VH-VL binders against Laminin subunit alpha (LanA). Designs and how they scored, part 18

Target 1, 191 residues: Laminin subunit alpha (LanA), of Drosophila melanogaster (Fruit fly) (q00174r1585to1775)
Amino acid sequence: SLLKHVSITTPEFHEESIKFDMWPVPADEILLNETTLKADFTLREVNDERPAYFGVLDYLLNQNNHISAYGGDLAYTLHFTSGFDGKYIVAPDVILFSEHNALVHTSYEQPSRNEPFTNRVNIVESNFQTISGKPVSRADFMMVLRDLKVIFIRANYWEQTLVTHLSDVYLTLADEDADGTGEYQFLAVER
Short names: E, the ipSAE of ESMFold2; O, the ipSAE of OpenDDE; V2, 0.75 times the mean of E and O plus 0.25 times the DockQ between their complexes.

## First folded at step 9 (VH-VL; framework fv_prolgolimab)

Design a5 (from qa with heavy chain S52T, light chain N31D; at its last look DockQ between E and O 0.04; V2 from the best seeds 0.00; counts 0 for: pae O 8.6 > 2, placed apart)
Fold by OpenDDE, look of step 9:
Structure a5 (fold): chain C 191 residues (1-191), chain A 122 residues (1-122), chain B 106 residues (1-106)
Amino acid sequence: as target 1 above (191 residues)
Amino acid sequence: QVQLVQSGGGLVQPGGSLRLSCAASGFTFSSYAMYWVRQVPGKGLEWVSAITYSGDSTYYADSVKGRFAISRVNAKNTMYLQMNSLRAEDTAVYYCAKRGYSGFDWGYFDYWGQGTLVTVSS
Amino acid sequence: QPVLTQPLSVSVALGQTARITCGGNRIGSYDVHWYQQKPGQAPVLVIYYDSDRPSGIPERFSGSNSGNTATLTISRAQAGDEADYYCQVWDSSTYVFGTGTKLTVL
């Protein structure tokens, strides 16, 4: 009950753990509409260089068991605006947070400063690492999915970000009939 | 055809108040952030304020923070600028402007209103 | 506050090419937009995202942005091109306009 699944948080990365500092923003202010989350960075200092993340698990799935997400894709679009002098913030793009573990994904694709950024993350162990950068076995990955508490999606990539919108968030499930063919069923995010 | 038609403004004494209006048409008003930009006669352009497409967030230049309030009524396709505690340095032509990209905020101004002169003088 | 520096004035002969620069530190890393303002009129967007041209704007107008300089180029200058031109970027939670350039067509 400490973590709301629709939230904005600023993580503190430690050696083997992540501490999340939840923004004091009500869920109804985060949920801009049925398909869009909003992070208003005006709540932060202008020179705050820490990353922020949307917590979106319940928003996406509203399920207790997320093993079915394996092999699927997490897709989303970010819209944000950053200041001219803002520096790049180094942080994961996606964090899977479970009761006992946190796995992080960093994409090779990075957003441009003033354009919508669409990302797609395949929910497989090869796309994730431990906080310390170690590889994750399938078994361990499945345990994380089983005990998944929150999926965090990065909200800022540069300092002086003003507002970020997370929209068009989808979790695609692997088609069991596709047998690894790469076909997915899209699950639209709705309120 | 996109149109931004402004009204309000005029002459006011220092410390006074004015309210500007900007009526929009020709596009889905509720999908775009809107802006106020001002220009001192014979001088350059200065951004004044911004409001998100939903109206849930507002932003201001430091020069007007605490004195100006931007708002919008999407059902009326209208944006407003309430200007309080006006100063001589607020004297300018004020333009409403539309963001060039739909949905989410910031970028450039693709359409501008005709401008409204605000004169603050004793 | 950051400043986008433009020449105060640029002159071009009729039919020739005018270039208006907008200087800023690492401006090439950001999107620059350009506005034309004729006397007594509101600004008009003429270039956005460095080089994109809005519908209705003649092909004579083009833009580029690299390094520390963005440039608005007006080829085959016409008398009607005489106006003030402003560059614009987003910076530090604010919109920043260039100082403006008066283009005179001779």
Scores: ipSAE 0.012, ipTM 0.566, lowest interface PAE 8.6, mean pLDDT 87
Fold by ESMFold2, look of step 9:
Structure a5 (fold): chain C 191 residues (1-191), chain A 122 residues (1-122), chain B 106 residues (1-106)
Amino acid sequence: as target 1 above (191 residues)
Amino acid sequence: QVQLVQSGGGLVQPGGSLRLSCAASGFTFSSYAMYWVRQVPGKGLEWVSAITYSGDSTYYADSVKGRFAISRVNAKNTMYLQMNSLRAEDTAVYYCAKRGYSGFDWGYFDYWGQGTLVTVSS
Amino acid sequence: QPVLTQPLSVSVALGQTARITCGGNRIGSYDVHWYQQKPGQAPVLVIYYDSDRPSGIPERFSGSNSGNTATLTISRAQAGDEADYYCQVWDSSTYVFGTGTKLTVL
């Protein structure tokens, strides 16, 4: 389950790397229930523009190797308890993080103040970029999936976010049936 | 340095089709989302369509959904707009545009093509 | 999801300061970008992220954004500044352009 190993982090973006400062909150305070995570920004100053991320990862097999996720989808829903006050924060929506490499995804559709935001990201190299915005080769993408440490999902989009809930986090798997046609198997990623 | 050179406009009857082209140079085309924006002569600007850097995702204004198709061929540094079922209200100058910064900004257009007039009349 | 309203025209004397407004509900929560369009030409980016200038845009172009109003300011107006000006935001679902302002330099 992607919700089994959860965290909240604040990244520092550098030209070719990301350094994460993990929030000092235990998983029990992040897990609202078996399917919902909470990020509480009420300790932040009102003009804090730093993006924060839910760190969410589970093992698809008995290893950190997630090559089987290639071609599948990461799906999730964000709900914000605050309005969209303050400045829009420019940051990636999803970060795939491995030992010395991070790949980022920015979705065209972004949260609106009037409804929960549901996103679905196809796990292929063409949906991701390096931190500097360069295309990602399939080989480099597969290297990240082979040694994937965490998937980061953005928790705030405006300076004055108060509380964000992340729910319905799913990672579907690509599979190929007996006639050579690929198929997806949807796996409910819950604790 | 950065150049977007457009072609393919012209006069067409209602219900007809045209394909617009936008040839890019002076930047790494495959790293940037690309856009079409139109302007009725003497009037304001209206976003029409967007395509991700890979071409895997496309987006359209409601006024053109189902009639227009954006595409790109990164090996040729060229983006296209296939315009079908054209209507009189599609008459405009069409601009291709490049997203400012590669990466995770969706907010603005830093370079524009020269514009191509499309006229839809009977 | 605000409409971005600009005055239809603004006039300025040579060498004086012009201010072009872009009105929208809570526009201060968005990054505002500004384009200059001269007759028969494509738009040119002159301000992005409220107040930043692209390379080649003179310092006399500046911008601000707070509350319900963004403002493009052109100090020491020159004849070559005569053009149409558009504000623009991205509102998480679409690109919204302002209604446009014709700047006349007297």
Scores: ipSAE 0.011, ipTM 0.614, lowest interface PAE 8.4, mean pLDDT 82
ESMFold2 (binder alone), look of step 9: mean pLDDT 91; pTM 0.921

## First folded at step 16 (VH-VL; framework fv_burosumab)

Design w2 (at its last look DockQ between E and O 0.42; V2 from the best seeds 0.00; counts 0 for: pae E 8.5 > 2)
Fold by OpenDDE, look of step 16:
Structure w2 (fold): chain C 191 residues (1-191), chain A 123 residues (1-123), chain B 106 residues (1-106)
Amino acid sequence: as target 1 above (191 residues)
Amino acid sequence: QVQLVQSGAEVKKPGASVKVSCKASGYTFTSYYMHWVRQAPGQGLEWMGIINPYSGSTYNAQKFQGRVTMTRDTSTSTVYMELSSLRSEDTAVYYCARDRGSDFSYGYYFDYWGQGTMVTVSS
Amino acid sequence: AIQLTQSPSSLSASVGDRVTITCRASQGISSALVWYQQKPGKAPKLLIYDASSLESGVPSRFSGSGSGTDFTLTISSLQPEDFATYYCQQFNSYPTFGPGTKVDIK
């Protein structure tokens, strides 16, 4: 994948909206290589106990056909290190952020320290809910996909997270990923 | 119109600290990142760090890590840069510069600059 | 850190001349390059962003081109107010500046 347009953000969750505070880290420092992103929490001078997310912009997701992601899978591998005295941070694992809405997903399986964690999220309305925890209709879900701007993937799960690597981020279509095929081709644009 | 007005020239002894201010006006202060860039006499430009005026989050160049502190006062739309343990090589004009990015985005290039603050470090 | 070089370090030109300044990056930076103009005792002024986009209010005689590692600033017809030092700056990573090119009167 070509993850050139990436960011790290800390969200503030409101009742029906999310406000994102983007880390002032250039994309080149986040992008370790073409397939791996890095968040170094040790470089932050402020002790922040809020969740952080990697942001993938819609330019990488073929903005002309976001609806095609419906029924597909978002897959990624997460690996993080952390201290021993922190506590778990409660937050969604994935956020679909559109022009007018935000939908969140929380996985049953959660990552552990120092162990690669592979997650797969089926892009269907039943796997997502509003910020307030309400169910999402298929129609509303499709609107979010149509107007999709950013996909956020959680970067920290514990307060004392040190470094997080996010790798092998894929968006596949329908059931084509059953045998590892059908990888979504990310479109990168030059700034 | 966008304006960045910095504090006046400073003369300091080695080992001392200096705090330069940058007052912003003509735009939404918390919507744009602010940078500090310095320029030694007759030399080029050197980036020092970035601050988010909304959250106060900062990121400093490695060269200045532990020696520079950037802060902001949202009530006065002012950003501050404090440089400690001053050395003769810190003699330079210090600029605040607004990031081109807006709405919590950044460009890491600069569309508006303060007039600069000359800081002289001498025994 | 990404290093930028500029060529030439200085040049002398006359009003009406075509001036070309080059900037080279130590590694690929796509189009993440800007050009500044700085006059003595003044702060830099943004001229070009994204390698080739003209900043609002900047005369059309200024233009930028290039991508990857090699970039060029061109002044099609030098005016009296254009005598200054010009800097390139990359923003693909943490900001770094070229050493500058001084354009003075012949």
Scores: ipSAE 0.267, ipTM 0.747, lowest interface PAE 2.8, mean pLDDT 89
Fold by ESMFold2, look of step 16:
Structure w2 (fold): chain C 191 residues (1-191), chain A 123 residues (1-123), chain B 106 residues (1-106)
Amino acid sequence: as target 1 above (191 residues)
Amino acid sequence: QVQLVQSGAEVKKPGASVKVSCKASGYTFTSYYMHWVRQAPGQGLEWMGIINPYSGSTYNAQKFQGRVTMTRDTSTSTVYMELSSLRSEDTAVYYCARDRGSDFSYGYYFDYWGQGTMVTVSS
Amino acid sequence: AIQLTQSPSSLSASVGDRVTITCRASQGISSALVWYQQKPGKAPKLLIYDASSLESGVPSRFSGSGSGTDFTLTISSLQPEDFATYYCQQFNSYPTFGPGTKVDIK
């Protein structure tokens, strides 16, 4: 496995930036098995209901030009447990983070408690916004892909979340030739 | 020129508390996690815990749960470690150490260390 | 918790010798292993990270190898400034350190 680091973070959204409060937990508390990450919210302070995100730090994403991900899909499966008396937490579902910029995505379909949820996000500028909610030009979107450092995937949706699993994370590539189906890549989880 | 400068040596009685400071310079203080590691005389190294200097969030090694409090002051770029209910076996050099990781990953290994603070616990 | 052992606990060597120090983990840690050098009265200094990568400014006579449970630090030609205690540390979980290996003048 080439996937070196995984993380769980709690972002703090500001008008033009995101500051991250990374959970001080080691990889073996996050990596449940070779294909599944776990966020254990019982490790967090009682009544901390801020949104949290799985971070996939992947040397493969940063060793090569990520322009080929344009037009492809990010796919993943979430499953979480929570108490039933909490409210929905408003936050983006996916964050593309580069050296100097972050772009956010919110999916129309949202996961339900105790039910596996598979999501697919097409990697094009029309599916993303700036952190302040403004449209993203294709040029700015491509700059984020060129310098992409981390993909953050949301870990909690409701107050009183207990445990969330993220599994089967894949980033597929669009066809690189004009007239045929291209190749696909899968994100690997470190063993 | 990253530097971590710690407070001076302390002598304490059993049952007292000690608070050690670590002032950082030469880098963006809030961008790197800070750890505390101790070393008893003639012995190896023992990890005590980690603080996120941006948020103030902490995690203490299980051995020190309930006895260690870590804090920081972002205006002075300083982290603090307070160890309470001291015993003679707490006699050690206490180090602050900067986590090699970035904003988006933790490393749990250390690229820069303070000079160490000797804490002696004796009757 | 992941326990680390080191071998030997101490050794005596001469300037110019090749020195090999081993570290063994109680369970697999992939390449999540670092090496520190510590001289008396000084803080540890990072030498090797990710089992085999040299930290900036560390002389090339230092090398690390291994994966899984068995790791090695090698000093190809010992210099006077290399007489110190060497510690391994894993970062696959919350940090734990090996007991150290003292390298003394023969």
Scores: ipSAE 0.010, ipTM 0.602, lowest interface PAE 8.5, mean pLDDT 83
ESMFold2 (binder alone), look of step 16: mean pLDDT 93; pTM 0.948

## First folded at step 18 (VH-VL; framework fv_burosumab)

Design x5 (at its last look DockQ between E and O 0.29; V2 from the best seeds 0.00; counts 0 for: pae O 5.2 > 2)
Fold by OpenDDE, look of step 18:
Structure x5 (fold): chain C 191 residues (1-191), chain A 124 residues (1-124), chain B 106 residues (1-106)
Amino acid sequence: as target 1 above (191 residues)
Amino acid sequence: QVQLVQSGAEVKKPGASVKVSCKASGYTFTSYYMHWVRQAPGQGLEWMGIINPYGGSKSNAQKFQGRVTMTRDTSTSTVYMELSSLRSEDTAVYYCARDRGSDFISYGYYFDYWGQGTMVTVSS
Amino acid sequence: AIQLTQSPSSLSASVGDRVTITCRASQGISSALVWYQQKPGKAPKLLIYDASSLESGVPSRFSGSGSGTDFTLTISSLQPEDFATYYCQQFNSYPTFGPGTKVDIK
């Protein structure tokens, strides 16, 4: 079911964990068409400073094992409308959520209001960190990919956001000769 | 063990309001969504709405046209559902039901634990 | 709203019988379907989730199958405690329930 993996959530960031509050919006209202998701902020308070994210894993791959995504790229286009008086919301742009871990990415380039923004994130450990801001080892990163449940993509960057559209989301696979798969196999044998 | 205990039966006149309570125990109250579902006598089940751990809610607007208000009190682990402008067709057993989802990821919209139900009768 | 239908609306069976109940959705819902059992004067009880996954504590004689629009609940060998009404429910959109299937003793 897309409802489990295509969602809109508001996270609460803790020191070593993230609590996700999923919006009570069914999947068929989130998915506008085959390539576009929608987040409607009109029911929120105008000055709500909390971030929101699209959950999109099954939308992208529809697979249980995502180790092959290592070295690939997550690409997407974001377009949101907002008022002019809102403040910037500080939060990660992308969150990889697994059964036991969450890794966050903050992009250097940030979107502007009321214009399309295309982002590309290379799926490697150097582009991610723990919630507390610590570096992630290659081994730990591969474990997160192995147990990946949801990829969260940021839906709002400013207060007074009205509507956000997420479109053209792609997760490309790296070449089969990537060195990361060998390290994962080694760890699996040790357990 | 998880328990949802609802308030007692209600008898109301048309146009009045009713507020049903659902007290939760046996789990972390603030980690789960709660739903309300009703069932008219001898009829099927009808979803009314959902409330999140932070008090945000969504109701079946097509069916209830804004007559439903859901609230929660964390200090007492209780969820409330108020239905206003009561009609005879609102006569039903009303259930609170816990969402199967979790505080980290909610899977939403199906129910693993139910209250015992509250009968609400609307009659002149 | 997604509409669900069930067949049959009611049936009579004996202990030990194989019972099959069908649920049909007005549109594709993937595997976003659950089955409940309800006895008179009681709240529904979850039996199957994600179309075919057995809820913890539910006897193995219950099974679910199907995807898309057509789903089936099967009781391999009906027991005395299984006489009840069974409901399917979809969660691909806002929740809707089937009309129910009453299983009576023959």
Scores: ipSAE 0.026, ipTM 0.627, lowest interface PAE 5.2, mean pLDDT 88
Fold by ESMFold2, look of step 18:
Structure x5 (fold): chain C 191 residues (1-191), chain A 124 residues (1-124), chain B 106 residues (1-106)
Amino acid sequence: as target 1 above (191 residues)
Amino acid sequence: QVQLVQSGAEVKKPGASVKVSCKASGYTFTSYYMHWVRQAPGQGLEWMGIINPYGGSKSNAQKFQGRVTMTRDTSTSTVYMELSSLRSEDTAVYYCARDRGSDFISYGYYFDYWGQGTMVTVSS
Amino acid sequence: AIQLTQSPSSLSASVGDRVTITCRASQGISSALVWYQQKPGKAPKLLIYDASSLESGVPSRFSGSGSGTDFTLTISSLQPEDFATYYCQQFNSYPTFGPGTKVDIK
C-alpha cells in the first residue's frame, strides 16, 4: 500500500494542463499534528520560488461519490512567514484535480505573512475556471467532483516563504436540492 | 532495457569533493524519482537522498545535510550526486537507484533498478 | 528514524533447504517493507515489495510475509544462485535498511 494522507507539490502550469513536481518528503514530515500540516520551504534551493500546494483528500466514505460536495464549502486556515524582500507569487489558491481534468480557483482575499488567514470557497462551477481561464459548465464541474482525486491548497504567496502551516481543513455539504442524495463525506486531515 | 550507468571509481583526499554521475536509459527519465544509497566496504546500505528529475525537487538524509548536492540534466537523462568535505568514513560504493514510481499523492521510496555502483575511496 | 534488525546475521544451508530470514521494525510500518538480494560486487536486486508481493522475474520460491513490526523472507528450496546477502528496507518514512543476513553454502 501507498501513503495517501497528504503531500506537497509544485505545479508546472501549461495552457490546458498541470504537471505536478511532488516534493519527495514523506507524510510524516508534513503532518505536524492531527489538525495541522507544515510545508518547510527552507528545504528547497534558494532560487526556487515556484508556487507549491498542499495535497489533501485522503479518505472517502464512498468511492467515486464526491458529488455531495457540490454547493458546499471548502474551509481552511493558513499561516506563513517570508523574507523581507519577497514579491507576490501569482497562482491559483485551490485546485480541484481529477484523473483527466483540473479546475482552479483564485480567492478575492489573500493572506498576509505572519497572520492567520481563514478562507472559504463555495464548491460551485461559478467559482472555478479551467486551467486556460475559461468558464466551467456545471456538467464538467460535476464530472470533476465525481472522480476527484486531490484538492490542492496553495502553500506560498510571497517569495522567500520560510514555513507555512495549513490547519482546520474541512468540507461542508450542500442540501439535497442541489446535489441529490449522495452519501455524506467529511474532508479532513487526520492522523 | 532499463539501465542506470554510473561514472567510474574515484580516489580523493580528505576535505575534497566528489561528483558521481548516473545516466538513465530505457524509460522516461522524468517519470521516476532517483535515490542515492551508499555501502561502506563490508557494511550495509545507507540512504543518502532523493531527487525528482522532473522539476528538480530533492531531499537529503539529515546525516548528509549541507554536504550532499543532487542535480540532474534532463537533456542527457543524467543525475549527479556531489559529496563535499570528504572524510575517511565516506569511503564506500555509491549507488543510484530508481524509485518505484510516483503519482500525484505518493511515491514508493524503494528501488526497482540500481546502477552498477561507483567506488569512492578517501585516503591520504 | 525507523530502525530495522534482521535475524540471523548469517546462516549456512544446503541446496534444497528451506530458509527463513526475519526482519523487525522499531515501530509499526504496516506492510511498508521490501526485501533485496545482493551478491558480492553487485548492486542489490529487488525481490519482494509491500511485504509479500513478488517482483516480476523473481522465482516463486521466494515469498514474504508479515505486517506491523515482524516480517519474514522465505526461500522454499534454496538454489545455488541464492547464496547472497539479504536486506530488508522499510518505506513507511525515509528509507532505512536492515543490517543484512548472509546466506552461505554448507
Scores: ipSAE 0.187, ipTM 0.678, lowest interface PAE 4.8, mean pLDDT 83
ESMFold2 (binder alone), look of step 18: mean pLDDT 92; pTM 0.933

## First folded at step 19 (VH-VL; framework fv_burosumab)

Design k2 (at its last look DockQ between E and O 0.38; V2 from the best seeds 0.00; counts 0 for: pae O 5.3 > 2, grease 19.5 > 18.9)
Fold by ESMFold2, look of step 19:
Structure k2 (fold): chain C 191 residues (1-191), chain A 124 residues (1-124), chain B 106 residues (1-106)
Amino acid sequence: as target 1 above (191 residues)
Amino acid sequence: QVQLVQSGAEVKKPGASVKVSCKASGYTFTSYYMHWVRQAPGQGLEWMGIINPYGGSKSNAQKFQGRVTMTRDTSTSTVYMELSSLRSEDTAVYYCARDRGSDYFSYGYYFDYWGQGTMVTVSS
Amino acid sequence: AIQLTQSPSSLSASVGDRVTITCRASQGISSALVWYQQKPGKAPKLLIYDASSLESGVPSRFSGSGSGTDFTLTISSLQPEDFATYYCQQFNSYPTFGPGTKVDIK
């Protein structure tokens, strides 16, 4: 199709699986420009404070197989507005989703209201867990990268979120050198 | 085979509400979004809104914001559309239509299967 | 909202005629356009999607073309069952429909 491949989704976490309630919002209501996405929570029903996620992949890459991303970083910048009367929402920050498996990441550092927050997630199994919170083997992690359908990036952190912007999303490749201590590089790639 | 069967015709007075049902069969109900589209007598088609039958997330056309409520019951594979504060210009045939849709990113926003239509007449 | 217009609003034609119907969008929609056929008392039926792709089971005398803002539905040789109203609809954003083109028997 000629449709852009971005979405906003509210996942429901179960002990061993994720079910999706994808927002039926067209891509042109999500894309502000070539590098910035918007989630408008004022379109939601009042008191729907479930976590929501930007879904991206074809925005970053053009194929399912992402084994080459192993060891690199997922980088992005968030900026959101919210009211001050709501509670913090406990949820994963990044979800790597394949058709038969999903892996979750929670960053130590978390965004604050009204301030840009730049995050970097190293794409290695030690930074991810299964839905039930168990460690992930490298083999299982590589299986998810081989058939990666979507990368989900969390869009709300507090109840009463109004608008969230996600900008400058990209994936870097790991670098290496003769000593095995390669310097880390951010590379923009287009596929 | 895919089939969408709607509730019967209704006659309402101005200011009342109407709730139209659409029962789906022949496919996995929660895998396809459902739309509502109406058509006034002798007039064209007008999109009203879309619902994700899995979790109930929805979007309404701006014209109907605040007047349209869409819901679903996954145990009966049925979606509902309720239009409140009815006016004479709401007299129309109301259709449910299945979004052709695809994959984890796409809402098709065009319709491959339609219900038979439900005539709603609003008059005093 | 993306507005669609159609031309003509109605036409009369004979069996065997070539019929063309135009749909114009108020802004670029790439190829995100579909065509429906609607007969009196019936729900619309999908004919063409993605501007030019023929839906399964639709006769090959129907074809669609266009991209951007200008789109055309063509019936190469009109048949008795083709007397209907034809609507375009864009899906580049929230759906909007054209006003319809009625094709009547002459």
Scores: ipSAE 0.365, ipTM 0.734, lowest interface PAE 3.2, mean pLDDT 85
Fold by OpenDDE, look of step 19:
Structure k2 (fold): chain C 191 residues (1-191), chain A 124 residues (1-124), chain B 106 residues (1-106)
Amino acid sequence: as target 1 above (191 residues)
Amino acid sequence: QVQLVQSGAEVKKPGASVKVSCKASGYTFTSYYMHWVRQAPGQGLEWMGIINPYGGSKSNAQKFQGRVTMTRDTSTSTVYMELSSLRSEDTAVYYCARDRGSDYFSYGYYFDYWGQGTMVTVSS
Amino acid sequence: AIQLTQSPSSLSASVGDRVTITCRASQGISSALVWYQQKPGKAPKLLIYDASSLESGVPSRFSGSGSGTDFTLTISSLQPEDFATYYCQQFNSYPTFGPGTKVDIK
């Protein structure tokens, strides 16, 4: 399946690591349509207030079979429904998970309840940190990109979230006009 | 080598409960999901449910209407499946089966290793 | 639930024969299909995953093909040890199995 690695996971954050627990949800319940993924939080225990993430790398790669180069953008739209009494959940918005590292991004703008939210994350080291909050060098960042296993996109921002839709997820190429430095290519590391 | 060793055969009366165990070895127990699949004599295979490394589970509610309870003991690397309110049609060989998927990004719901099976006979 | 059918339900073949078993899904499942071999009194054994990928340790005479709704398991040259029942299983949704195809050796 083209979407065999699309998943929903609940992370457990540690000081230097993240452990993900995948939701036992089949693909056809995750995939609402060709461009939209669905997380049904009614499948969780009512008192589970942990964050959840879509694992979407394979989904992204299947979108015209391309991945953003360094300097490109990860773009997506979230739409979720939640109750009125829930508190904000503190967690990263995007997680880059590689063979040896995990990098996290927290956006300045956060989604509002019950409204579509479009986010764009520039794929550069300055937008990411280690789990412990340390800055990432360009070299280390490139290694993460080269060894990237999965991109996680946050699915819930408040307690009592019921359903989240993630749509229009894609990676873009670097914009030459942004800084005039030209397009960076995703280069494989010799193994 | 991955091994799943299940408990022995059971004979139960209708209305009783049965609890089958599945002891896992040869791999990181907490890194894989476990499934239960049963097979009535001379019949096909039927998926019963899944349990994650943290004990969360989901069963085929349409088929079993909440009669299935799956638990996990990490200290003994053992998964349990309890089926309550047994009926004659529950007579089957019950298998534990390891999910092929891994943590994080892999999708499973197919099975690479199986227990040897546990025959459960329900008869009055 | 996604329903799977298999054809034939049973067949008899001689050693060395090419054997083909088909599996059909009630709806599209992309390549989310696996094949198992089950011998009498034994648990199923995974043969093929993702419709066409050979599981490690499985003889190369086994192969899988297909996508969408129609799938095929092929044994290029049947061996005596291949006497078994073969099941297809989809994992695009919650797991469901085909009814099985029994292969008897002549």
Scores: ipSAE 0.021, ipTM 0.646, lowest interface PAE 5.3, mean pLDDT 87
ESMFold2 (binder alone), look of step 19: mean pLDDT 92; pTM 0.938

